# VH-VL binders against q9umr5, part 429

Target 1, 268 residues: q9umr5
Amino acid sequence: SYKPVIVVHGLFDSSYSFRHLLEYINETHPGTVVTVLDLFDGRESLRPLWEQVQGFREAVVPIMAKAPQGVHLICYSQGGLVCRALLSVMDDHNVDSFISLSSPQMGQYGDTDYLKWLFPTSMRSNLYRICYSPWGQEFSICNYWHDPHHDDLYLNASSFLALINGERDHPNATVWRKNFLRVGHLVLIGGPDDGVITPWQSSFFGFYDANETVLEMEEQLVYLRDSFGLKTLLARGAIVRCPMAGISHTAWHSNRTLYETCIEPWLS

## First folded at step 21 (VH-VL)

Design xh10 (framework fv_acimtamig)
Fold by ESMFold2-Fast, scan of step 21:
Structure xh10 (fold): chain C 268 residues (1-268), chain A 123 residues (1-123), chain B 106 residues (1-106)
Amino acid sequence: as target 1 above (268 residues)
Amino acid sequence: QVQLVQSGAEVKKPGESLKVSCKASGYTFTSYHMHWVRQAPGQGLEWMGIINPSGDDTDYAQKFQGRVTMTRDTSTSTVYMELSSLRSEDTAVYYCARVGVPYSDYPWGFDYWGQGTLVTVSS
Amino acid sequence: SYVLTQPSSVSVAPGQTATISCGGHNIGDKDVHWYQQRPGQSPVLVIYEDSNRPSGIPERFSGSNSGNTATLTISGTQAMDEADYYCQVWDSRTYVFGGGTKLTVL
């Protein structure tokens, strides 16, 4: 029988976004118990990410406890960051495959319609003034805002991403690294035509330097210092990279070819 | 300025198919999901389905499953709604309507509507 | 299937407060949206997520939602407010609309 699958949605989403994904899983792995968590749906997805991590943690504990052979996580967009934190704060998780669907793992720096809608007078160049305030850090999108031109402010003000990535020190960093390393496989999915995640390589732990030149995962200090275990996982053969062109941000969970290529092989 | 402009009124015979268009302007077409809603004469609003303009994903109300198809053309910023096997009960004004939040198929309110397309099915 | 119940008609004198109800089982746990439709025109969103007004909608429009009843309130009602009003929720995998209420200002 197949391990249970837990799905965590993204910004402004709900379980409804995964209707096609559930159909694909049912077709290829009939009998799989899939739980799509309807927590922090819609506007509630703007709540601080640590608050979301607490709520999702409470929901996943009983599911993991009932599956001693392990579970798989499929975490979409912002949800991938929630899952990153879950794997770090849970000292007893039994996650086999963590499948990250186009998530801004190193952060976001993009002029998207999210910014136009949420902060109509803001551009990516000046959003740091809002996001790196105490008030701004009460919004999930600001918790992973990573302005490459104000890296000192990001490091000092980020209450979530800088801590989870080990870019700023935290008392729990050693325990978080140990817990994250329990994961069986880290499956990274993303692509150049996403149109929202900026840079798209953020889904693969790449990110902009101060000149907006993308540096890939192996050039990042968090990788080189092995801050939360990426270098160890790569050496173990546990990191899977599955880039795919031609897929927009809202289509990752509804593309059959992507499912068959990047997700299906990891749902043992 | 956001505008949704629909194709003109049509008269159809029972058993035929209709195809209504909705051309969007004034915003990034691929960023907002589009819905179709109809209204029979003297009756209320009825949801038909949703389409993601940036992908191929759709979802249809159960009543219309098997008869409705929604498509889009990103080069013209246009969504289409096709309804087959028309009956006199399909006489209605058909509306396209934009969901109010970008990159989301969550059930938000519809912030902009097309002007409507009257379809009369002669019996 | 989930059903929303609205009164068919509500009448109010100019300047008075109009109240339009939308009944549904545990509707207070759902997000309710309200649309105004004037004769021959497309619907216009007047309230979203129970109580929020879109830009351009007058302050005299307000909404509430608790228990089994959502309410659209129009204070200082004007002749231009004559229209059909529809409530809307999401249930399971479909939008559900109320039957509509015709507001008459006499």
Scores: ipSAE 0.866, ipTM 0.928, lowest interface PAE 0.8, mean pLDDT 94

Design xh11 (framework fv_acimtamig)
Fold by ESMFold2-Fast, scan of step 21:
Structure xh11 (fold): chain C 268 residues (1-268), chain A 123 residues (1-123), chain B 106 residues (1-106)
Amino acid sequence: as target 1 above (268 residues)
Amino acid sequence: QVQLVQSGAEVKKPGESLKVSCKASGYTFTSYQMHWVRQAPGQGLEWMGIINPSGDDTDYAQKFQGRVTMTRDTSTSTVYMELSSLRSEDTAVYYCARVGVPYSDYPWGFDYWGQGTLVTVSS
Amino acid sequence: SYVLTQPSSVSVAPGQTATISCGGHNIGDKDVHWYQQRPGQSPVLVIYEDSNRPSGIPERFSGSNSGNTATLTISGTQAMDEADYYCQVWDSRTYVFGGGTKLTVL
């Protein structure tokens, strides 16, 4: 039978966001046990990412324990960062495919309606003053805010992303890398028409330099240093890149062609 | 200033189709999902469905599945609700309503509503 | 199918406190939203997520939600508050509205 699938949602989401994804999985892989985790739904998705990691960890442990042949993760947007941390902090995860669905893996630097709604007087150019404060780091969106013009502040103040990416030292880095490397496949999905994830290449571990020129994964220090295992995974043939144009941020989980091309092949 | 402006009142015959428009302004049209709610004369509110203006993704209440279609036109910042095979019991005021948080289909409250479109279905 | 029960009508004198109930099985586990609809007008969100007021809604409007009952409370009720009030929740894959309560201020 097919391995169980665990789904982790994004900012301001719930299990309802994945209704079409569940229909697609049921059509192509009938009998698959799919668990969409209803933790940190809606406004609770703003809680610090380390708090979310703890809660999701408690929820996934019994699911993984019941599936000795492994599980798959599908993690959308902000949820992809939660899953990155889960794979690092869990000494005993048995994840085969980790499917990262338009997640800002190297961070976010965009003027989105999230900023207008949460911080009405802020623009991307000045949000660093809020996000890189102790107060700001109590909000999930600030945990992966990555201002390329204030990279020094990001490296010193980020309580989550800089640590998980190995951009700043952490006592657990070696263990986190060992745990992450147990993943069978890292499937990266994203595209130029997302409209929210900025730069969209962040979903593929690319990011802005100080001049807002995008440097791809292979040019990043975290890749070159193999800080958490990206270079090792790529050499192993375990990284899958699946870019697709024409898909907006809230449509990744409801596009049939995207599902058939980028997700379905990895749900053994 | 956020505004949702709907098309005018209509009179239809049983068996015909209805198409109501809702033009949005004052915010980024593709960032907020739109719902349709109707209200029969002297009755309460009834949810019909949701449309994602950026992805053209829809979900309809079970009662309307097979008869309702929701679409959008991003060039005019307009959503449409089409209801086919009209019956007299479809006589109602039809409202478009915006969910209160961007990029989400989570069940937040509806923070802005259109003025309503009265549709009368009679022979 | 999930059902929300509201009284059909509530009467209150000007200046008095009006309470409108919304009954549902374990409704305290759900987020409840409240809408005010004056005759001939569109609904207006007056309370979201149990107890929060949108900008522009007077402080005399408050909400609570626990167990099997959510409540909209209007203190110092004014003639302008005369309207129909609807509670709303999400259940599984659909929005559910209460039947509405006509508030009469006389």
Scores: ipSAE 0.825, ipTM 0.910, lowest interface PAE 0.9, mean pLDDT 94

Design xh12 (framework fv_acimtamig)
Fold by ESMFold2-Fast, scan of step 21:
Structure xh12 (fold): chain C 268 residues (1-268), chain A 123 residues (1-123), chain B 106 residues (1-106)
Amino acid sequence: as target 1 above (268 residues)
Amino acid sequence: QVQLVQSGAEVKKPGESLKVSCKASGYTFTNYYMHWVRQAPGQGLEWMGIINPSGDDTDYAQKFQGRVTMTRDTSTSTVYMELSSLRSEDTAVYYCARVGVPYSDYPWGFDYWGQGTLVTVSS
Amino acid sequence: SYVLTQPSSVSVAPGQTATISCGGHNIGDKDVHWYQQRPGQSPVLVIYEDSNRPSGIPERFSGSNSGNTATLTISGTQAMDEADYYCQVWDSRTYVFGGGTKLTVL
């Protein structure tokens, strides 16, 4: 009776990250068919996001086809961006709830251990030199790198995020917007203690301006222009915001209180 | 630079509990998952479980479920492994070990290990 | 229960190539890690994800993984390489270690 749930993991993750989430769903919604996609696991999560979108698309098509009443998506961290693109490129998706778990929806500009590990001599202030090159755009993390001090480079070089956000023109933009608007609910989850997603408001479509002052979703040009449907969804009552303090980046999928408050209500 | 320093050797009687500590330094403690592995004398390595230093998230090998508890103290950058209802076959060197990739519980290799804590369980 | 099979011992003369196998059903589809453990010391990661060397591990250490066998190869073996070697994979929801191979350099 419950709609199937499809789970998409984040950078350097696998289905193992969701062991507690699956237990919670089984307890509150017994009988739910949950598919955690083991594609682009571990180091393969560094593959370009458009490549990941194609692979995940092929995997979700038969799941959606088998569920005429619809499906729910739970997409964590980088996985939330994959799901954003899936909702835009699939002209026949039947997603009811899209639950975004602490995903950098407007991009990332943080000095994290991901940067130190991948690019040991780089800091957030100079990563634009690598990420906004053709070579850098072959890595998923660079596909959503959004340096607020080099917005012109971001707009020209981002092969993924600037396009799905409608910040740069694309031939398919009208179709992508139409497809995205078919989603039943956009459930945004995130919080100030995440420690990785920078700024944390990126999970709610907020982001830095050139002075590193955070502007919320309603002040973003992508919202004001309704580039991919955020303003329309909000007017329809389809956007749910669920911020929670005290949760670190790796704990969103394993916190029972968060599950009960932000996720459970949207699993019909 | 990266160091994992464990508590000293212990002698226990059957039925007692042990609690081993592992203090991390040289990196951001909360950003790397920590594992516990043991090794009985003359035997191989055996995985006990994983702990997320940033969120109290744990997962234990089936063999130890119900007897093991892993905790952490972020103020001291220390993880703990407690094993209850000790038996003679729990005599082993207990190791903490860090995975090599930040923010990830994916099954990476263990890049740094503590020096080990010998626990002897005998009557 | 997934099982990794290693030979209990391998002997090699100094300067020769040592080969340590790790057998497992479809192990080629898994990431294999290798650890070196000298007597009285903690294990040391020598190969991760089939064939990658951590910083500080000599180039004479290499790994491969295909089909049902993963292999650790030590070329130009030295006395200091004398140790127990363990392979490791993830299966289902647990790490599985091989039984260990004692490498003797004489």
Scores: ipSAE 0.886, ipTM 0.938, lowest interface PAE 0.7, mean pLDDT 95

Design xh13 (framework fv_acimtamig)
Fold by ESMFold2-Fast, scan of step 21:
Structure xh13 (fold): chain C 268 residues (1-268), chain A 123 residues (1-123), chain B 106 residues (1-106)
Amino acid sequence: as target 1 above (268 residues)
Amino acid sequence: QVQLVQSGAEVKKPGESLKVSCKASGYTFTTYYMHWVRQAPGQGLEWMGIINPSGDDTDYAQKFQGRVTMTRDTSTSTVYMELSSLRSEDTAVYYCARVGVPYSDYPWGFDYWGQGTLVTVSS
Amino acid sequence: SYVLTQPSSVSVAPGQTATISCGGHNIGDKDVHWYQQRPGQSPVLVIYEDSNRPSGIPERFSGSNSGNTATLTISGTQAMDEADYYCQVWDSRTYVFGGGTKLTVL
């Protein structure tokens, strides 16, 4: 009776990251069929996001086909961007709740330990030299790198985020917008103590201007132009914002209070 | 320079509990998951569980469920492993070990290990 | 529960190639890590994800993993390589270690 739930993980993750989330769902919604997709696990999460979208698409088609009443998506961190693209490229998705769990929806500009580990000699201020090259765009993290000081390079070189956000033109933009707008609810979750997603407001479609001042969703050009449907969804009452303080990046999928407050209400 | 420094050797009686500490330095403590592994004298390695230093997230091997508790103190960059209801079979060297990929609980290999804490359980 | 099988001991002459096997059902579908442990010391990661060497591990260490057997190979074996060697995999929700192989260089 409960709609099936599909879970998409983030950078360097696997289905193991969601062991507590699965326990919470089983406790509050017993009998829910939860599928945590073990595609692009660990180091494979660095593969280009369009490649990941294709693989996840193939995996979700049979699950959606078996659930005519609809499905829910829970998509964590980088996985939230995969799910954004899935909802746009699938003409026939039946997603009710899309729960975006601390995902960099407007991009990432953070000087994190991911950066120190992957590119030891790089800083956030110079990573644009790598990410906005053809070679860099073969890595998932560069597909959503959004340097606010080089916005012209981001718009020209981003092969993924700028396209799904409608920040640059694409032949499929009208169809992608139509498909995305079929979603029942867009549930946005994030918070100031995440420590990885920079700025944290990226999880709510806010982002830095050229002076690194955060502008919220309603001030973004993509919202004002309704490029992929945010303004339409908000007017429809379909966007849910659930910020929570005190939660670090790796704790969103394992915090019971967060689950009860922000996720559980959307798992009909 | 990454270092994991553990507390000193302990002698315990059956039925008591032990608490081993592991102090991390040389990296951002809350960024890397920590594991506990033990080794009985003349035996192989045995995984006990994992802790997320930035949250309340733990997971324990089935054998130790109900007896083991892992905690952390971010102000001192220290992880703790407590094992209760000790038996002679719990005599072992206890190691903390780090997964070397930031923000990830994926089953990577352990890149840094503590020096080990010998715990002897005898009556 | 998943079980990894290693030989208890392997002996080689200096300069000879040592091979240490780790047997497990469909182990080729898993990522295998290898640890070296010298007496009285903590384990040291020598191979991760089947065949990769951590920084500082000599080129003479290599690994492979296929079917039901993973193998650690040490070419040009030296006296300093005398140690216990453990293979490790993840199965479902737990790490599983092999029983360990004592390498003797005579």
Scores: ipSAE 0.871, ipTM 0.932, lowest interface PAE 0.7, mean pLDDT 94

Design xh14 (framework fv_acimtamig)
Fold by ESMFold2-Fast, scan of step 21:
Structure xh14 (fold): chain C 268 residues (1-268), chain A 123 residues (1-123), chain B 106 residues (1-106)
Amino acid sequence: as target 1 above (268 residues)
Amino acid sequence: QVQLVQSGAEVKKPGESLKVSCKASGYTFTSHYMHWVRQAPGQGLEWMGIINPSGDDTDYAQKFQGRVTMTRDTSTSTVYMELSSLRSEDTAVYYCARVGVPYSDYPWGFDYWGQGTLVTVSS
Amino acid sequence: SYVLTQPSSVSVAPGQTATISCGGHNIGDKDVHWYQQRPGQSPVLVIYEDSNRPSGIPERFSGSNSGNTATLTISGTQAMDEADYYCQVWDSRTYVFGGGTKLTVL
C-alpha cells in the first residue's frame, strides 16, 4: 500500500488549490491517504512562519504516528519553507519523500504582484526597509525576503529563513541538522517560467550574489559548510532535481506532465 | 483602471452553444483568477466556475459540469465561457469577475466585474 | 447543499440605518462577501471577508458575521443605496449566494 501524503499549501492558498493534484494521485496511486492541511488558509498564510510551523507540526504528528512505514510531504511555494522547518524541529519525523514544489528555499527577491498588493509603495529594491524591521518579520513573506544587496540586514533581521538555512547561528542548529538529515529524499521542483519565484533557481537552493548573478547550490556557503545537511544529502544520493520549463507559479499543482515526471515517482 | 469588457448580447435557439468573451486590461492578466457568474432575469446570482489564466486549469459548479468549458488566450488577455446544449432556462446575463488577490484561487470576493452579456435562448 | 437565507426586501427612511441579514448554518466560521447591484448594472463588492470595505465604498457600509447570521449595515441610508444586496460564501467546492434583498429607501 502507499505511504500517506501530507500537502502543505502556499501564500494565499487553501486545500482547494490541490484539487487536480489529488485527482492525479488517486488515478496513479489509488488508496493513498492524502491529507491537505487547511491551516493558515487565505490571509492567515501571512502569519509568521514560525507560528505556521507550530500549527502544522501539531497537525502532522498524529498522521505520522499512524504511519510507521513513513509519510511523504508535498509542499508548495511558501509551504516548502514550512516543511523545511518541520523536518528540522521534529525529533521523530518519519518523512520519506519531501517534495518541494517551486519553493523559494534560498529566499525571494521578486518584483511580483504580491508586492504591489501587499506593499503598494514598495519595489523589490526598497522592500528591505519594511521586511527587515520587527514589524515586517510578523509577515510570512518577509520571513523569506532575501535582498542580495542588503545581505547584512537579511542575516541580522531574518527571524526564519537565515536561521533554518544555518546562515546565522542558532542554539538548536546541530539538532535541526540531525533531524533534517533523517529525510529519505529531497525532491526539488521548479523552473524558469514560474514568474513569481525570483530567482527561480531559489527552488534548487541557488540564489543571487550581490551583482544578481545566480550561484547554484554547490557554490552557496550553506552547502559548502553543510549547515543543515545539503552536502551530506547530495553525497548520499538523496537530492533529486526536477526542473521543468513552461510552468507558471500557479500551475505546478495542476500540470499532469509535471506530476508524472517529478512527483509520481516519489510517492511509493 | 482595471477593466473587464465582455462580448455583446446574443440570441440563441435551444440546442445551440454559446461562447462569451471577457477581455481584461489594466493589470497583469495571468496573475488573477477569473470567475463566471450568471443571473437569470429577475433572479439572483449563480456561480458557474473558475479559470486560471496562467495555467488554463478550470473548475466548474456541478450544475454546469459537462456543459460548460472555460478557456483563455494570454496573447489577447481574454477569457471565454462556452455553454452547450442551451435551454430556455439558460436565458441570463453572464458576467466575468476577477479575484483581486494575485496568484490565488482561494475563495475571495470578486473585486471587478465585466458589464455582463445578455443571452436570450428562445425558439 | 449549503443555503443562505436573506429577507426578500427591507425598507428604510432616508437617513435611517438599514440592516440586511444573511443566515447560514455556522456562517460565522466562513468569510462573507456582500455585493450591491443597481438595476441594469453589474454587482459591486461593498464588503469582503465579513467586515472589510473595498477602496471607494463609503464608511457608512459595515459588516459583521457571528454564529448563524452575517449582517450588512448601512448607516445614514441614502436614496442612491437603493439596490439589491447579495451575500456570498464558499462552501466546500462552490460559491453560494443568498437570494438577494431589495433595499427600498422611501
Scores: ipSAE 0.888, ipTM 0.940, lowest interface PAE 0.7, mean pLDDT 95

Design xh15 (framework fv_acimtamig)
Fold by ESMFold2-Fast, scan of step 21:
Structure xh15 (fold): chain C 268 residues (1-268), chain A 123 residues (1-123), chain B 106 residues (1-106)
Amino acid sequence: as target 1 above (268 residues)
Amino acid sequence: QVQLVQSGAEVKKPGESLKVSCKASGYTFTSYYMHWVRQAPGQGLEWMGIINPSGDDTDYAQKFQGRVTMTRDTSTSTVYMELSSLRSEDTAVYYCARVGVPYSEYPWGFDYWGQGTLVTVSS
Amino acid sequence: SYVLTQPSSVSVAPGQTATISCGGHNIGDKDVHWYQQRPGQSPVLVIYEDSNRPSGIPERFSGSNSGNTATLTISGTQAMDEADYYCQVWDSRTYVFGGGTKLTVL
């Protein structure tokens, strides 16, 4: 029998986006109980990430309680950040594989049509003026906006990402690290042709320095300091990296080859 | 300015196939999902399906499963809707329509529509 | 097999308020979109997600959605508002349109 799978969607999304993923899982792992959570769908995906974390937490507790052998998480795009926080705030989670589908784990700094649609007069270079205000931090997209040219403002104003990444101190940091380290496998998926996640290496805990040169995970202070457990997980053999070219942002959950290569092996 | 420009009117015989094109301009073609909707003369609107211009994945209304195929060509910013085994009941104006939120398959309203393609199926 | 019911026609005098209903089981739990279609033209989105107006749509257009009925309201109705109006929802895996309401301004 297979462990249950819980799916958490991304920005402006719903369970409808995962119909192909569910078909793939049913074909390769028949009998798997898959729950795609329809919380914070559509425009509600703009609610602050801590509010989303609370709502998803309430939904996953009974699912985890009924699966003593453990569960798997598949978390897409912004949903991967929700799942990062879930694993930190839950002191009794039983997650085996946390599969992060093209999620901006170190943040986002891209000129995308999301930005044009939400903030028509903004560019990535000036969005920090909105996002690092108290008002801006009430929007999920600003909770993981990471301007590499204003890292001081990011560290001071980010109410979510800087805290869960241990880039700014928090009273719960030690407990969050301990909880996160309970995960069996951290499966990181992303690629250069995503077109939305910027830099795409953010899905693998890489990110821009002040000169917009990408530094990979092992060069990040959060890794070197082991702020939330990445170095410990890597040493344990618990981090899986699965980059794939040729996949756009809206295709990670609907590409059969991606599923077979990066997801299927981790759904015990 | 956003525009969706469709191919011209067609006359078909029963049993033939139809292929309508919809060329997008004025925005990033691959960022917005595209839908197809038809309207029989003097009748209401009927949803046919959705296509992801970026990933090329589709979903079709049950009524058209097995007869409809939606494709896209990113080099020309064009989506296509092909309907096979035509009958007189397929006489309609066929519309392409864009969903209004980027990168989203969520069922939003359609913010821009093509001008429509009249297809007449008669023996 | 979700069904949206609209009146086939509504008549209103210029300057008066027109109301067009869209009935559906628990429609208040769904997002309702409204389209205006003038003869020979493509549909135009006039209301999305129950009550929101797209940029460029006059403020005389408003919408509401509660229980089993969604309503499109056009205040100070003008001759240019003569058109067919369609409501739309998503149900499970498909978009469902109402049958359409012909609005006549006389």
Scores: ipSAE 0.876, ipTM 0.934, lowest interface PAE 0.8, mean pLDDT 95

Design xh16 (framework fv_acimtamig)
Fold by ESMFold2-Fast, scan of step 21:
Structure xh16 (fold): chain C 268 residues (1-268), chain A 123 residues (1-123), chain B 106 residues (1-106)
Amino acid sequence: as target 1 above (268 residues)
Amino acid sequence: QVQLVQSGAEVKKPGESLKVSCKASGYTFTSYYMHWVRQAPGQGLEWMGIINPSGDDTDYAQKFQGRVTMTRDTSTSTVYMELSSLRSEDTAVYYCARVGVPYTDYPWGFDYWGQGTLVTVSS
Amino acid sequence: SYVLTQPSSVSVAPGQTATISCGGHNIGDKDVHWYQQRPGQSPVLVIYEDSNRPSGIPERFSGSNSGNTATLTISGTQAMDEADYYCQVWDSRTYVFGGGTKLTVL
């Protein structure tokens, strides 16, 4: 019998985005109980990420309690950050595979149509003025905005990502690290043709330095200091990297080859 | 600024196929999902399906499954809706319509519509 | 299959308030969108997500949604508001439209 799968959507999405993913799972792992969470759908996905974490936590507790052998998480885009926090704040999670599907794990610094829609007069170069204010931090997208040219402001003002990545101190950091390390596998998926996640290597814990040169995970301070357990997980052989070219941001959940290559093997 | 311009009126016989185009301009074509809706003469609106201009994935209303195909050409910023095995009941104005939020297939309202393409199916 | 019920027609005097209902089982749990369609023209989004107005839509247009009924309200109704009005929701895996209401300003 297969472990249950819990799916967490991205910015502005709902369970509808995963119709093809559910078809693929049903074909390869018939009988799998898949729960796609319809919390913070559409515009509600703009609510602060800590608020979303609380709501998703309430929803996943009974699912995990029913599955003593464990569950799998598939978390898309912004949803991957929600799942990062869930794994840290839950003292008793039983997640085997955490599948992060093109999520900006080190943050976002992209000049996308999200910015034009939400902040019409803003560009990536000046969004820090809005996002690193108390008002801006009430929006989910600002919770993971990571301007590499204003790293001091990011470290001081980020109420979510800088804390969950251990880039700024938090009283719960030791417990969060302990909880996160209980995960069986961290499966990282992303690619150069995503077109939204910027830099795309953020999905693999890489990110821009002050010159917009991408440094990979192993060169990040959070990895080198093992701030939340990445170095420990890699040493255990628990981190899986699955990059794929040719896939746009809205196609990760609907590409059969991607599913067969990067997701299917981890759905025991 | 944003415009959706559709192909001209068509007259078809039962059993033939229809292919309507919808050319987008004034925004990033691949950032917004596109829908197709039809309206029979004197009747209400009926949803046909959705296409992702970026990933080329589709979803169709059950009524049209097996008869409808939606495609896109990113080089011309154009989506297409093809309907086969036409019947007189397929006589309608066909619209393309854009979802108002980028990068999502969430069921938002349609903020821009094409001008419509009248298709008459008669023997 | 989910069904949305609208009155076929509503008549109102100029300057008065017009109300157009859209009935559906537990529709208050869904996001309701409203479209205006003048003869020979494409539909125009006038309300999205129950009560929000797109840029360019007059403040006279407002919406509400609770229980089993969503309502489009047009205050100070003008002759230019004469049109067919359609409500729309998403149910399961499809958009569902109401049958449409013809608004006459007499």
Scores: ipSAE 0.859, ipTM 0.930, lowest interface PAE 0.8, mean pLDDT 94

